Miniprotein binders against UPF0696 protein C11orf68 (C11orf68). Designs and how they scored, part 4

Target 1, 235 residues: UPF0696 protein C11orf68 (C11orf68), of Homo sapiens (Human) (q9h3h3)
Amino acid sequence: EDGFTAEHLAAEAMAADMDPWLVFDARTTPATELDAWLAKYPPSQVTRYGDPGSPNSEPVGWIAVYGQGYSPNSGDVQGLQAAWEALQTSGRPITPGTLRQLAITHHVLSGKWLMHLAPGFKLDHAWAGIARAVVEGQLQVAKVSPRAKEGGRQVICVYTDDFTDRLGVLEADSAIRAAGIKCLLTYKPDVYTYLGIYRANRWHLCPTLYESRFQLGGSARGSRVLDRANNVELT

## First folded at step 8 (miniprotein)

Design m40 (from c5 with E36R)
Fold by ESMFold2-Fast, scan of step 8:
Structure m40 (fold): chain B 235 residues (1-235), chain A 92 residues (1-92)
Amino acid sequence: as target 1 above (235 residues)
Amino acid sequence: SVTIRVEIRKGDRTYRFYWVVDSPEELRRFIELILRWLRYLGVDEVTVEVKADSPEEAREIAEILRELFKELGFKDVTIRVEGDKVEVTGTL
């Protein structure tokens, strides 16, 4: 009611995915070119629909960096969607566990750490750190949203290949922190994105699985990761 | 400050973690917690790499890691010290 519906959020996400991406692909581009590329396309200045005063004159859906070992695997999304429709008509409870099983069955395993930052120097600096970690092989792939016409926060997405592999999810968190990131991070499996599980979902499911907070002092400088569904600290 | 890199092997996958602590005393407590956690998760092999602020601090850290790996039941423990860097590997 007060804000965007799940349909509007899904439509915006699909439009961004379908529009052109600005990509630094470490599989085909020397790492020495990254700093110049980051200077040319700072996410705080790249506009969603293009503008003569910005680095882009044409629409940009995402700004992305692919690691040297990046090999995309979306799984069986068509089978996932058919099974999801069957589950909804079956009357069975829709829970994080049933969604996890659908994802495993259809090999839709990728997920991402999300961080939301206001346009500006801190966003550009955070993205540069993430991009370098990807090119250096500490992270697999990442993307950041361009500046929206309405303004507001931009999102950096750092992907892992298997959301059911908790060590892999925590490994990515550690690499993000090592890159100098100190803001709140939340982790979302891509199966939730494909099935339209956002903040305003009809099943009242938490749209994220994990939360990471930076902790300074005490025993160590690092992160505290919480399993949001079970309210259990993993680190 | 002391930088810590932990490499974990479980099955056919290898995972890498990074942390910073302010002293060898903090490192002892932190690594003990991490090694206990990794034993609980059933990992196969752990390598701890530490970069200290000095070669003397690195030697102190090597002794701490040697004791912890032994006390927590790691097997085939190997230790390498090179300048301000320490590497300890153990299996479970």
Scores: ipSAE 0.286, ipTM 0.708, lowest interface PAE 4.0, mean pLDDT 84

Design m41 (from c5 with Y40W)
Fold by ESMFold2-Fast, scan of step 8:
Structure m41 (fold): chain B 235 residues (1-235), chain A 92 residues (1-92)
Amino acid sequence: as target 1 above (235 residues)
Amino acid sequence: SVTIRVEIRKGDRTYRFYWVVDSPEELRRFIELILEWLRWLGVDEVTVEVKADSPEEAREIAEILRELFKELGFKDVTIRVEGDKVEVTGTL
């Protein structure tokens, strides 16, 4: 049963990646056009498969914003997948450390902060804040899922270029909080996504590397970031 | 409320962090922890920018930051005060 859930999530992700994306690319589009673009494509109204009553008539897999300095690098995903198959066949223990090493060896280093929100004003407001942070250069790149069905939550993904760079991961968290985001954030390396490792996987691995909770009060307003793999509080 | 912006350099990379504290008293404790944390991470250069609620508060904050950077062993400490803003840069 655990395999069924992981397979379903992987298939859904692949389909979204293959369908057209709505992109605001700050490398080629002036920042002054962002507010109009956000008003035209609020994620709570953009439908996954198109609808004459929505902003899109055709399918949309993702709504994305690329920063001025964004330079995509997916690494050697094919080599990663081949090494993963070899690892499973070898009988060696499958651990977070082994997956980290495979990711480093094949340069599959990107990762993302995730937030899940119900369709509506709060989602659109959160996405607008994230999009502005990307265009202003405080974040590198982000995407949000379109509305797939009634009652389904949507996800905002904020990417960093290297999940092994703790300072870079924490910098992105800080920028997300500065944009006004107060909900729970979880950080997942893309290596887990490429290998189809989700919650309730057969190896009992936690795909979430970091967790960020907004704290109001105490010595400072901001977030508490926990390294879930090592049970260490980073902030 | 006091807004804190920290820019750090480690090797060829620059990172930026943002926080808000309620008073100059909270600022001292918080900045001390952050600067110790950054020193432990082996960063090369730290710039702390603080926006205070008044020019008088900014002067108080500038003195707190001067003392902390010195206490924690930062080198080449430069301090700039402009109205309600304070900027302190130091190297390790």
Scores: ipSAE 0.398, ipTM 0.742, lowest interface PAE 2.6, mean pLDDT 84

Design m43 (from c5 with L33I)
Fold by ESMFold2-Fast, scan of step 8:
Structure m43 (fold): chain B 235 residues (1-235), chain A 92 residues (1-92)
Amino acid sequence: as target 1 above (235 residues)
Amino acid sequence: SVTIRVEIRKGDRTYRFYWVVDSPEELRRFIEIILEWLRYLGVDEVTVEVKADSPEEAREIAEILRELFKELGFKDVTIRVEGDKVEVTGTL
């Protein structure tokens, strides 16, 4: 939620990753089961720590959908962290470019489009659209946070394999828009997550690389996508 | 700057996290929040590795970690200090 310190954001992210996940895995589950699963676990009703009145009695960290071709690859995170320590002691400037190079060297390339929505019908509808796009093969994998104890906004994360592949990042944005999503999207590379780079970080780095805004242009609909690290428009 | 690595074992899974803070005071706040969450999640073992800016700072950090692990109910806490590096392991 807004106003959280970097320490609280890191603690929450860690706790969510370690708690149980509710997963629809299209690699092992028929696509015909998806609609029933979505009806059983709408993200606005699934509670972070469980409640007898919700679909879950036990804690849930994330609600996720894996596509048929999903193959997780985290790269060499340990090597990345060792190199990051060396970079900090070297006195070299810490910039998006130096982090990008570390990520490439250690093959830590995945990233995600983020959208933040209040609990309710709009969130559940957006998640259902994203989940169907994943199962249909237009997106690779996605997850959504459960309803927080304090009742703040929830986040939908839509992953891509390679944050340095601008065309792949734009392709995912297009698929999200085709699912009917019109809100602001921001893109964060997983290397920033593994190195603890959140908002208000001490290196004054923007915690996201890309930003997508829905735009109507003439008779066509599309997105305006900005590369925030280099301050360049991609669309 | 102070570099922190946390390795967590829960059942058959191992999780690894990395953070950087600017001072022992900032480390205290950060680790206290993290260890409290780990108690809530029911983890089996936690190892915290810290690289400080000096051996003196490493000794200060070792005492901070000793106190936090004890206060939060960790068992069999082992602490190793080697130069500017500190390693603390505890079980739940």
Scores: ipSAE 0.028, ipTM 0.547, lowest interface PAE 7.5, mean pLDDT 85

Design m44 (from c5 with L33F)
Fold by ESMFold2-Fast, scan of step 8:
Structure m44 (fold): chain B 235 residues (1-235), chain A 92 residues (1-92)
Amino acid sequence: as target 1 above (235 residues)
Amino acid sequence: SVTIRVEIRKGDRTYRFYWVVDSPEELRRFIEFILEWLRYLGVDEVTVEVKADSPEEAREIAEILRELFKELGFKDVTIRVEGDKVEVTGTL
């Protein structure tokens, strides 16, 4: 994203997380109700701040689907933030390895595959595919941003419980591809989100750890996954 | 359309991967690549299940899987062919 500062991106993320979410929770709702819920709340039509002409009259921060086995664990975010402040004042280098160590120490391990799509049928279709994969147990949890007033692309986030578990990250990528998604995917650990590591970060760190590209007319695999921090193919 | 399911165990966790390919030739190259990749990652156990378009194709796939599991050093390899389905399990 051009033109946004790290502070602006962090403020937007915080506001969305604090506003109400529209949730389909497969732990308490029958899977047979999913298609009706998806038809009622297509992400291309749900507005960020509410609109009488949309499915929502009040602000919505995220539209989410929780799988039957979903068990949230955010770790020790308070301890992470205190350690981050100490690291910044220490003058020591800020690197992917240092952030990984902080995340492990404080058990802040979740992360997410990100895909950005324009509002419209393709976004709604992609979200429906992801939501069905979550309810069927191939993915743990996912969310999608509502439509912004200014327009622009929306984001689908597909979570895994441990960004250091490369097999788990790749398993989620495989399930996303099996759902018919062919766009570029990038993977971001939640520790980067909590610490404000975005495109315009002060330490010039790549804001994502992994990248997945679909190969058309290439290998039968369907995607190539790169570890961006180490510049190593995970495939 | 040939469907491929790969189930892997590493430690106490099981991971599942799904793919669809259009031809047996694509399947051959894909399976070889995946088995080499999984060996590189140091997984404990691999199960590959393929649903072919015919029983004859399933037998052909079973032979390919037998040689690949053997050459890549998998142990305790078991192969089962039932109609148009092939299942191969091996350990590292």
Scores: ipSAE 0.137, ipTM 0.609, lowest interface PAE 5.8, mean pLDDT 83

Design m45 (from c5 with L33W)
Fold by ESMFold2-Fast, scan of step 8:
Structure m45 (fold): chain B 235 residues (1-235), chain A 92 residues (1-92)
Amino acid sequence: as target 1 above (235 residues)
Amino acid sequence: SVTIRVEIRKGDRTYRFYWVVDSPEELRRFIEWILEWLRYLGVDEVTVEVKADSPEEAREIAEILRELFKELGFKDVTIRVEGDKVEVTGTL
C-alpha cells in the first residue's frame, strides 16, 4: 500500500519540484568530482526537510545528475493542461492514444524509468551506478528522492527525452541493467505525471507504459520489457 | 562468455545495447533474434561488436554474423576481425 490519492501525490511532486535540488551537473563540473559528491550526498541520508544531523540542514526536493549533453525540454506544459481540461469536458474517450496525441501536440515528450527502493546501502549503491552512467554518457539525466520524514521507499527516476521513441526507452533500460540494477522497473511518460495519472485514476488507465524485469540466466537478453498497453513483449 | 554490443542508427540518432551469451551456439540464436527484431523496428544501420574468449572463437563468430546478416537481407555488410574482437555493420 502507498496510502495516497492521485491529488496527494501530485501535491507532493509539485512541492519537491519547487524546493531546492542538489545537482551534479556534468556540463559544468569535472567528472572526477562525482565520487566525492556521491559520498557527501547519499540519498538514504539526505533528508527531505533538512536536519543538522544529516548532509543537509535545508529542504531538498530532489538529488539530480545532469549528463554532459542534457538539454531540458519540458514542452508546453501550460498548453497541455489547458487542452487536458478541454478533453475532459468534450466527452471524447480518455485513452492512452488520446493522451499520447495530446503530449505530441504540446511537445511534452519526456518520460522516465522508475525504481523504488528502501533507504539503505542498496539504494545508495544503485544511485551511484546510475549517476556514473549519466556522467559517462550512457544515460541523459536522473534524479532520486530524498529520505522522507515519515519514512518509506525512495524513487530513482531515469529520464529519456521521447517516450514515443521505443528504441530510446529500451536503450535506457539496457544502460540501467548494465549499471547493475536488478529490481523491477516501470516506465512512465511525464505527460501522465503532469496530468495526475497515478494508480487508481478516474479513467482506469494503467499509470505506466512499460515494465522491465531482470532476466536471471537462460537468456542473453538481459531484461524482459513488456509494453503494458498492448500486452506485447518488446525484448 | 561472449560480450555483444549493438549500435543502432535510426535517422540522426544512435542507440547502444549490451548483452552476454555463454557460447557461439547461443550467440547464433540470439543474434538471429536481435537482427529480426531490429529489422521489424525499421532501423537504418546496425553495428554488432562481439568480444570473444579467443581469436579462434572470434573468427567462428565472424562467419556466423556474415551468414545471418546476409540471410536477413542486410546491405553494405562490412566485417572486421581483430584479435578476439569482431565488428559487423550492415544497412537496411
Scores: ipSAE 0.234, ipTM 0.662, lowest interface PAE 4.8, mean pLDDT 84

Design m46 (from c5 with F30Y)
Fold by ESMFold2-Fast, scan of step 8:
Structure m46 (fold): chain B 235 residues (1-235), chain A 92 residues (1-92)
Amino acid sequence: as target 1 above (235 residues)
Amino acid sequence: SVTIRVEIRKGDRTYRFYWVVDSPEELRRYIELILEWLRYLGVDEVTVEVKADSPEEAREIAEILRELFKELGFKDVTIRVEGDKVEVTGTL
């Protein structure tokens, strides 16, 4: 009744990654051009498959901003997938610690803070704040989904290079909050994505490692970051 | 309001964090939790920079930071106060 299998979710994600991206690359483009680029391509108006009434007539998989120091490193994804297959046939327990070890062994370390927002001004404003933080060097790289034909929430992904580096994860959270973001944030390592581990997986693994909530009604501006696996507050 | 910048070195990496608090008492609570957390993570060096609302508040903040760095076992602690600004650096 929900209609989507893990295969359908993976296929949709792959299609988005393979379709053209709209990229502001701070390595080659002056920072002064960012505001004009954001005005031309607001995420609430950019359509997934193109529309005569939108900024794009052709499909767009993602809208992304690359920081000056951005260098892609996905690690050894093929080795990770082979080791995952071997683990499943070995009879060894599949736990968060086992996946962490596989990720470290194969250098598949990147992860991301996720925020889901409805199409509209709040989404476009949040994306603009994140994009400026990336171009200013406070964040490494970020992307946002285009608007789906059927509507629904869009996602902003803010990447860090190593999910095992708690300081790096918390640094990114701090920068997101400094950019004015107040919504719920969840952190997911890319290893879970590459292995197709989503909600309701058969191993009962939670793909979300951290959760960040904005401090409401407090005197300080900041967030409370929870380690979901250990139920421990980090900030 | 009081603005806080914390720069952390662990190995060859440097990390930066930013907070705004309304009082020196709130600063004490946040910095204490952060410094305890950083000891747990095994960081090498911490620099805390604070911009206060007045030179008087900066002096109060400097004393809070001096006490916390000492209490948590930081070494090679250096403290600088310049007008409404405070900088404290310590090693673990």
Scores: ipSAE 0.168, ipTM 0.616, lowest interface PAE 5.4, mean pLDDT 83

Design m47 (from c5 with F30W)
Fold by ESMFold2-Fast, scan of step 8:
Structure m47 (fold): chain B 235 residues (1-235), chain A 92 residues (1-92)
Amino acid sequence: as target 1 above (235 residues)
Amino acid sequence: SVTIRVEIRKGDRTYRFYWVVDSPEELRRWIELILEWLRYLGVDEVTVEVKADSPEEAREIAEILRELFKELGFKDVTIRVEGDKVEVTGTL
C-alpha cells in the first residue's frame, strides 16, 4: 500500500507543477513590494484548489519567489531519462555514484533543501524569511506548497544550481539558518525527482543527499550538515 | 552573542556563510577550522565580518582574526574596525 500512496502523492505533485503558480519575480518587481505580496499570499491560507474564503478563488500549484539573478537551467532531462533506461537494462549497479555521473553527463545539476511544516504562523514566518533572503540575493529561488484540502504538512523548497558544488549547498544552508529557520532540512538533487527516487525505490537508495540539523548548545549556534551518501560531516 | 559572516571567493563565484557564537574563544576555534578548510580547498579570497556585542569585544575579535590569518598564511590581510563591527580580508 505504501507504493500506491506514494504514486498518489507523486501524481498530485505533478499536477501542482502544471497548475498556475503565484510568483514574486525580483527580476521584474521592486523588492519594496515583497512584504505586501507576502501578506496577501500567506501559504497557510492559500488553498490548493481555490476557495472563496481564501486569498485565491482559482487553483494554485505553487507559491514561488525568483531572485534577481535567477536563471533556470534544467539540463538535458530527456537525455538523462534515456540514459537511465539504458543503465537499468545494462545490469550495472545503481548507486548514488552512478546517478551522480548521469546527472553530470546530462547537466541535470539543480537540487533543493526541503523543510516540512504544519500550516500556521511558523510556516508563514519561515516562508517570509526565505522569500526575503531570495529577494536580497542570499538564495536563488524558492517555492512553497499551498494548503491541501485535507490539510497536512506543507513543504518549502530552496533551490541551488549545482548539487555537486558542496560550497554552494552549504552556502544555501547557511542562508536558510540566517533567515531564522531551525527545523530539520534535507537536500534532494532534482535528478532523483526526474528518475522517481523521491519515494520508496527498489534500489534502496536514500532519497536525500544531505541533512542539516540546527545546533544550539553551550557557546555555539549553527547547523550540522551531514553527507548521507558518504556518512561524512561537512560542517 | 557574536554574529559572523564569512564571504569566500573562488574563481568567478562568491559564497556566504553565517554563524553565531557566544564568546571570542569560541569564535577563535570555529574560524581557525574554517580558514584551514578553505585554505585546503584553494579558495582565492576570504572576508570575515563580525558583529560583536561591544566595541571592546570587537577589538578583541579583530586581534584574534589578525593572528589567525597570519598564522594560516593568508596574504594581503586588511583589517577594519568600526564600533562593534570587524571586517578582515585575506587572499590565498
Scores: ipSAE 0.119, ipTM 0.606, lowest interface PAE 6.3, mean pLDDT 83

Design m48 (from c5 with Y18W)
Fold by ESMFold2-Fast, scan of step 8:
Structure m48 (fold): chain B 235 residues (1-235), chain A 92 residues (1-92)
Amino acid sequence: as target 1 above (235 residues)
Amino acid sequence: SVTIRVEIRKGDRTYRFWWVVDSPEELRRFIELILEWLRYLGVDEVTVEVKADSPEEAREIAEILRELFKELGFKDVTIRVEGDKVEVTGTL
């Protein structure tokens, strides 16, 4: 977010990734067990560092649901990082286009829709909807942050396998909306996360590619998706 | 309210989208914009499914979709009406 350095944000993300995850894995667990698992681990109650009064006594980095067809593919992150260092040293302009080409070259294609919600019923309800969509095969994989000790909003991340496949990104948005989600969504390619492109980045790049807003007023019900770089509506 | 589901095929991939509109009048304008957008993207096949509020409304919607697919240059247009449900498929 704003107010934090890219290094600080990357360190926090790494710490969460290294701590244990609570996972419902639809590849090995029957879908009939999902409702009980969601009731046991509501994200508004799961604490980041553990609390005997919460569902967890030990630290939890993320709460995740893997779809039946989920096959993780991070691409060549090492090659991406080496190429990024070379690009910065070369003096070539750093633009969204050069980052996109770097991602394609190194097959770092995944991305995610982000939604931020305060701890409480709305967060837990939204997560349950997303989790069911993942287990039913409408979404590939999702995760939600646990409740931080300092409080604040929690984030739900809904992943797609290829940020350059615009139709696939929009399909995920549609599935999220069909699950009853009405809050603001923003889409971020994982290449930006690996390279530390956050709100206060030194290259002045927009940290997200798309923005989705629920529109209830008037004749249509659904979402409006905006291309942030070109200020063009996609739906 | 009218529920719209659109399934598109482009190459080896299939994509699904959902929308809800308030009336059949709004359906025409909305579907026209969506079909124009999909034609611009170069999709191979489009299937539009609509859940209407009555069988009579479904038949009206079927004719609207038939005319729109024809107007926008879709080929091999097929239509299926079952009660309050309409399905129209076309290719580009």
Scores: ipSAE 0.128, ipTM 0.596, lowest interface PAE 6.2, mean pLDDT 83

Design m49 (from c5 with Y18F)
Fold by ESMFold2-Fast, scan of step 8:
Structure m49 (fold): chain B 235 residues (1-235), chain A 92 residues (1-92)
Amino acid sequence: as target 1 above (235 residues)
Amino acid sequence: SVTIRVEIRKGDRTYRFFWVVDSPEELRRFIELILEWLRYLGVDEVTVEVKADSPEEAREIAEILRELFKELGFKDVTIRVEGDKVEVTGTL
């Protein structure tokens, strides 16, 4: 059933986080090395579990680029999980507002813009644009999934440090568009990821906070951004 | 094409946005929408930097930006033109 599938997806995500990552870290590596690194590890060719015919012979969970100013802070995830269990047993309504409050209380503030692309040239080109924006300081950090054994779409995640900071979220959207990205983007706070958005759907929660669609010349910031939680267009 | 960078200060944070438009006419419409949106968000300071395709186009764009900042009620508007680049700063 749905519960079983959701648990399988959570286990798969945890496995990817625990497996080795291929990282270009701009805090310790010169920017001039980026193009060679991107050519060596195109995400359409890097395999999830390794293959002698791919750039990697060993498993890779994520391919990531860290910006010069990147300082990771996941907050108090254990406190968040304990509070989530208490919230579920309290009878208190589970809404975007109550989850926002839990995230603020436990300093679990990061979030990400997500884009899903089929393996191929367009994915590799999009990732290269995002990676350059990160190294140039226009974005903080990003990662892309390797190619799965069964195929399917890959995901590029572009992180911001505070999902409650609307200007910061929209700044990242603008930088993604400036990098040449024209596909659909959705924004998800990491608090939803930690709590398992599939389970939260029992409470009629939209799993993403924002949606961004590319529009030439007619949209403020080069895209139209919709507040998914309130179904209101931001321009 | 015309490259637009907008730097926004609100409190102690600075935010940077980047856009590309095809003409000065498109820039006028686009910047007007953005400045109205930023005014709604209650930002403290806005700096618009534009890279034009020529010094002549930069002068035209500087005039457009001067007029828009004034029409939308920005204060302490400063304008700098240097070759094919224009920088306009205003406060709210």
Scores: ipSAE 0.140, ipTM 0.615, lowest interface PAE 6.4, mean pLDDT 84

Design m50 (from c5 with D53R)
Fold by ESMFold2-Fast, scan of step 8:
Formats: structure tokens, sequence, C-alpha cells
Structure m50 (fold): chain B 235 residues (1-235), chain A 92 residues (1-92)
């Protein structure tokens, strides 16, 4: 996934969002069925476009778990896109502050913690931990990418309602760590995804707002969270 | 290990944080840092729930939390101990 152009990454993201999803919906499905569902659809084995011998014969865009209280709110994405076009045409500087204001104005507030893992047992184990945290009510919603044809790392996305709510962002980080996750995490607001802010973007913006690193010697303090835009430690 | 859940209310929103520590000494340092941080952020109410390894450890933890909440200026501090579980609530 790393090394693709911004255009390719945006096109792949759109295709995945439009293709069918495999969903465990805790709003309608008993929690007792989760372990069987996780065993049936381990993300390291679910293929993006379907393969003989994989759990799926048809394309799968995402594997997702919805919490009992999950209520999707995408905001005004159409208004955001129009305002973005106007901002680019205006010649005004594109900064984290202007993107934040654009997101607030159009109520496009959701964001996500990202972790990238190689296909295999460690990915499946991490996803199972996250899925259980969602079903138990410690996280709101999460999804994981299926295995791509060309290979490479898969991504687990753990969503929060409002990227401007620092406490909510840190709450999700804490729950991820409590689920046994020790790898690097980065936090990206969905407004950056909608506007095509990826690594090596034209505006030289950092594509993520926060970075979380597990501190082995500091189990008492949990993860170390850095505000990447302002280069300030939060924990 | 000792498991910690901190529930924070600010305005009409409630947030939950989860941690694991290996001793009451680690818990003291960690909770002191977190409670100072939450006070700085202007939160309204904090509830700390701890599942200790034993009822004796739970009683020790309850005293630690009572001291810390008082030192950091929390009001209406309520402490509840049931077996290996401790719950402390305070307001700012």
Amino acid sequence: as target 1 above (235 residues)
Amino acid sequence: SVTIRVEIRKGDRTYRFYWVVDSPEELRRFIELILEWLRYLGVDEVTVEVKARSPEEAREIAEILRELFKELGFKDVTIRVEGDKVEVTGTL
C-alpha cells in the first residue's frame, strides 16, 4: 500500500467502500456469535477479489464490526467537497487549521486510529482483540482490509465520532491498548481521506494528526501519544 | 496485574480509559499523573474503577485513591470497595 500514488490510494479506497462488506453488527447479532464469525472470516485469509479456497468467492471491500451504539454520521461530504474546490481555487494556503475549520463547518468530524500489519496470525489476533472490544462497548466501530492480490500490509481502522474531541481520540487509543495491541498507531481524520491527503501530498501536510507508541517500560502510563501537527506530547 | 478503568464526564459527554499496572506503586504514579492531566483539561467528574488481585490490595488501592483525589482538590469524594474491586468518584 505504501509506495502507491495519492490517486491510486484514493481510487482503491473508493472501490473498497463501494464493494460488499462482511459485517458483524452487534446491534442485531448476539455477542456469543462473534468468535465463530471471527474464525470464519480471518482477515489474513479473506481476499479482496475472491479466490478459490479463501472464505470468499466474491469481492470484499472491508471486514467490519459495528458496536451496539453505532450510529453512522458522515456529515455534509458534498458541501465539504465544494468548499475544498473553492479553497484550492482561491489560492489561500492549505494548512491543518484550514482543513480542520472546513471539517467543522460541514460536520465531517469522524476519524480513525490506523494500524498496519502483515498478513498472518498477528493480524488476525489483533483484529479479534479489536472486534471483541467493539462488541463489549469499549470501541464504537472498526474495520480491517482484506488481503490484496499484490500482497502487502493490511490496515485495521478504529473509528471515533469527532477528531476535534481530544478526550474521545485518547479514549479510543486507551481501549486499543487494553485489547493487547502494542504496534504503532496513527490517527487520521476522515476529512483528510475525503480530500485526498495521503503521504507525500502536494501541500506537504502530515497525513495524520496523532501517533501512539506503546511504552514497554511504562506499562503504568500506557501509550505515548504525540500531536504530530503541533509536535506536542499529550501523554 | 491490576486493571484500571477511568470514567470522565465533561459537560454532557462521558469518556472511558483503560489501563493495566503491575503494582499499587505504579498505580499511584499513574493515577496522580492522569488526575493532574484531567484537572488541567477542566473535566467535571472522574470515577476510577480498579480490579485488584486481592481484597487486601483493593483496600490499599482505595486508600491511595482517596489520598490522591483529596490532594488534587476533588470534591464529593465517594469510595466503594467490594471484594477485589474499588470505585472512587470525585467532582471538580
Scores: ipSAE 0.229, ipTM 0.654, lowest interface PAE 4.3, mean pLDDT 85

Design m51 (from c5 with K51R)
Fold by ESMFold2-Fast, scan of step 8:
Structure m51 (fold): chain B 235 residues (1-235), chain A 92 residues (1-92)
Amino acid sequence: as target 1 above (235 residues)
Amino acid sequence: SVTIRVEIRKGDRTYRFYWVVDSPEELRRFIELILEWLRYLGVDEVTVEVRADSPEEAREIAEILRELFKELGFKDVTIRVEGDKVEVTGTL
């Protein structure tokens, strides 16, 4: 959410994925090293293209934390893209349901909870909480964007392995809230990212499947999660 | 405050949820809502773990959970209390 067209957003995402990442990998690094790593690389100070005054002198695409059990699986993205071209040509309506079936057929199942925060203390604090939850095993993997040259909000992405598994999506939301996160969260399946479904897309699809809002009422604390496609509250 | 962990099994998958409530009285309403939700989702097994602020509070919570699992029709209910921790497991 930076005000650019879908094509510009897709190009920027591809460039970030191709540039080097700063990674804390809990599969090979002791958990005791996390706090020092977080202090060295606060996302509000790490610059996208490098700066002698920042923690990095070279470009950084993403800052990521991998959990001990993390096992990446992108599915058949090439088959997905071929099927997407066929679907567009078929005359069938393009809906969340048809995209879901396309994703299932090609095993492109991962998705992510997104939070957009301005550079500063709240971003760094939120990222530290998420990173600790990942290293402690409550979340599987997460990444945060570095500070852009133009400024603007940064994004924290918290991944789940299967966007069709509602319990798994809600489990991740619960863990994010337990980590102290109180801002608005939205959930986007990676299939939408691969197919270029951003805000203001040609098919008028909502670019996210779920929305989570923090609720503090009475003496209970929790989330309200809305299924945006069906307009149904899940919690 | 009271911390709540709920571990559920559906088929061959296990899921974990976390919450915080300020009192045992709020806990009853909140857990009742969660257990009804899990019944709706067709889960196979539920384990509720609660960490209270004291052993006395933990015993109160154990009775609340005993009543709720019974009222909601859970089977094979097991209850364990250790100091300030309570664990209740039931099947559907």
Scores: ipSAE 0.332, ipTM 0.720, lowest interface PAE 3.3, mean pLDDT 84

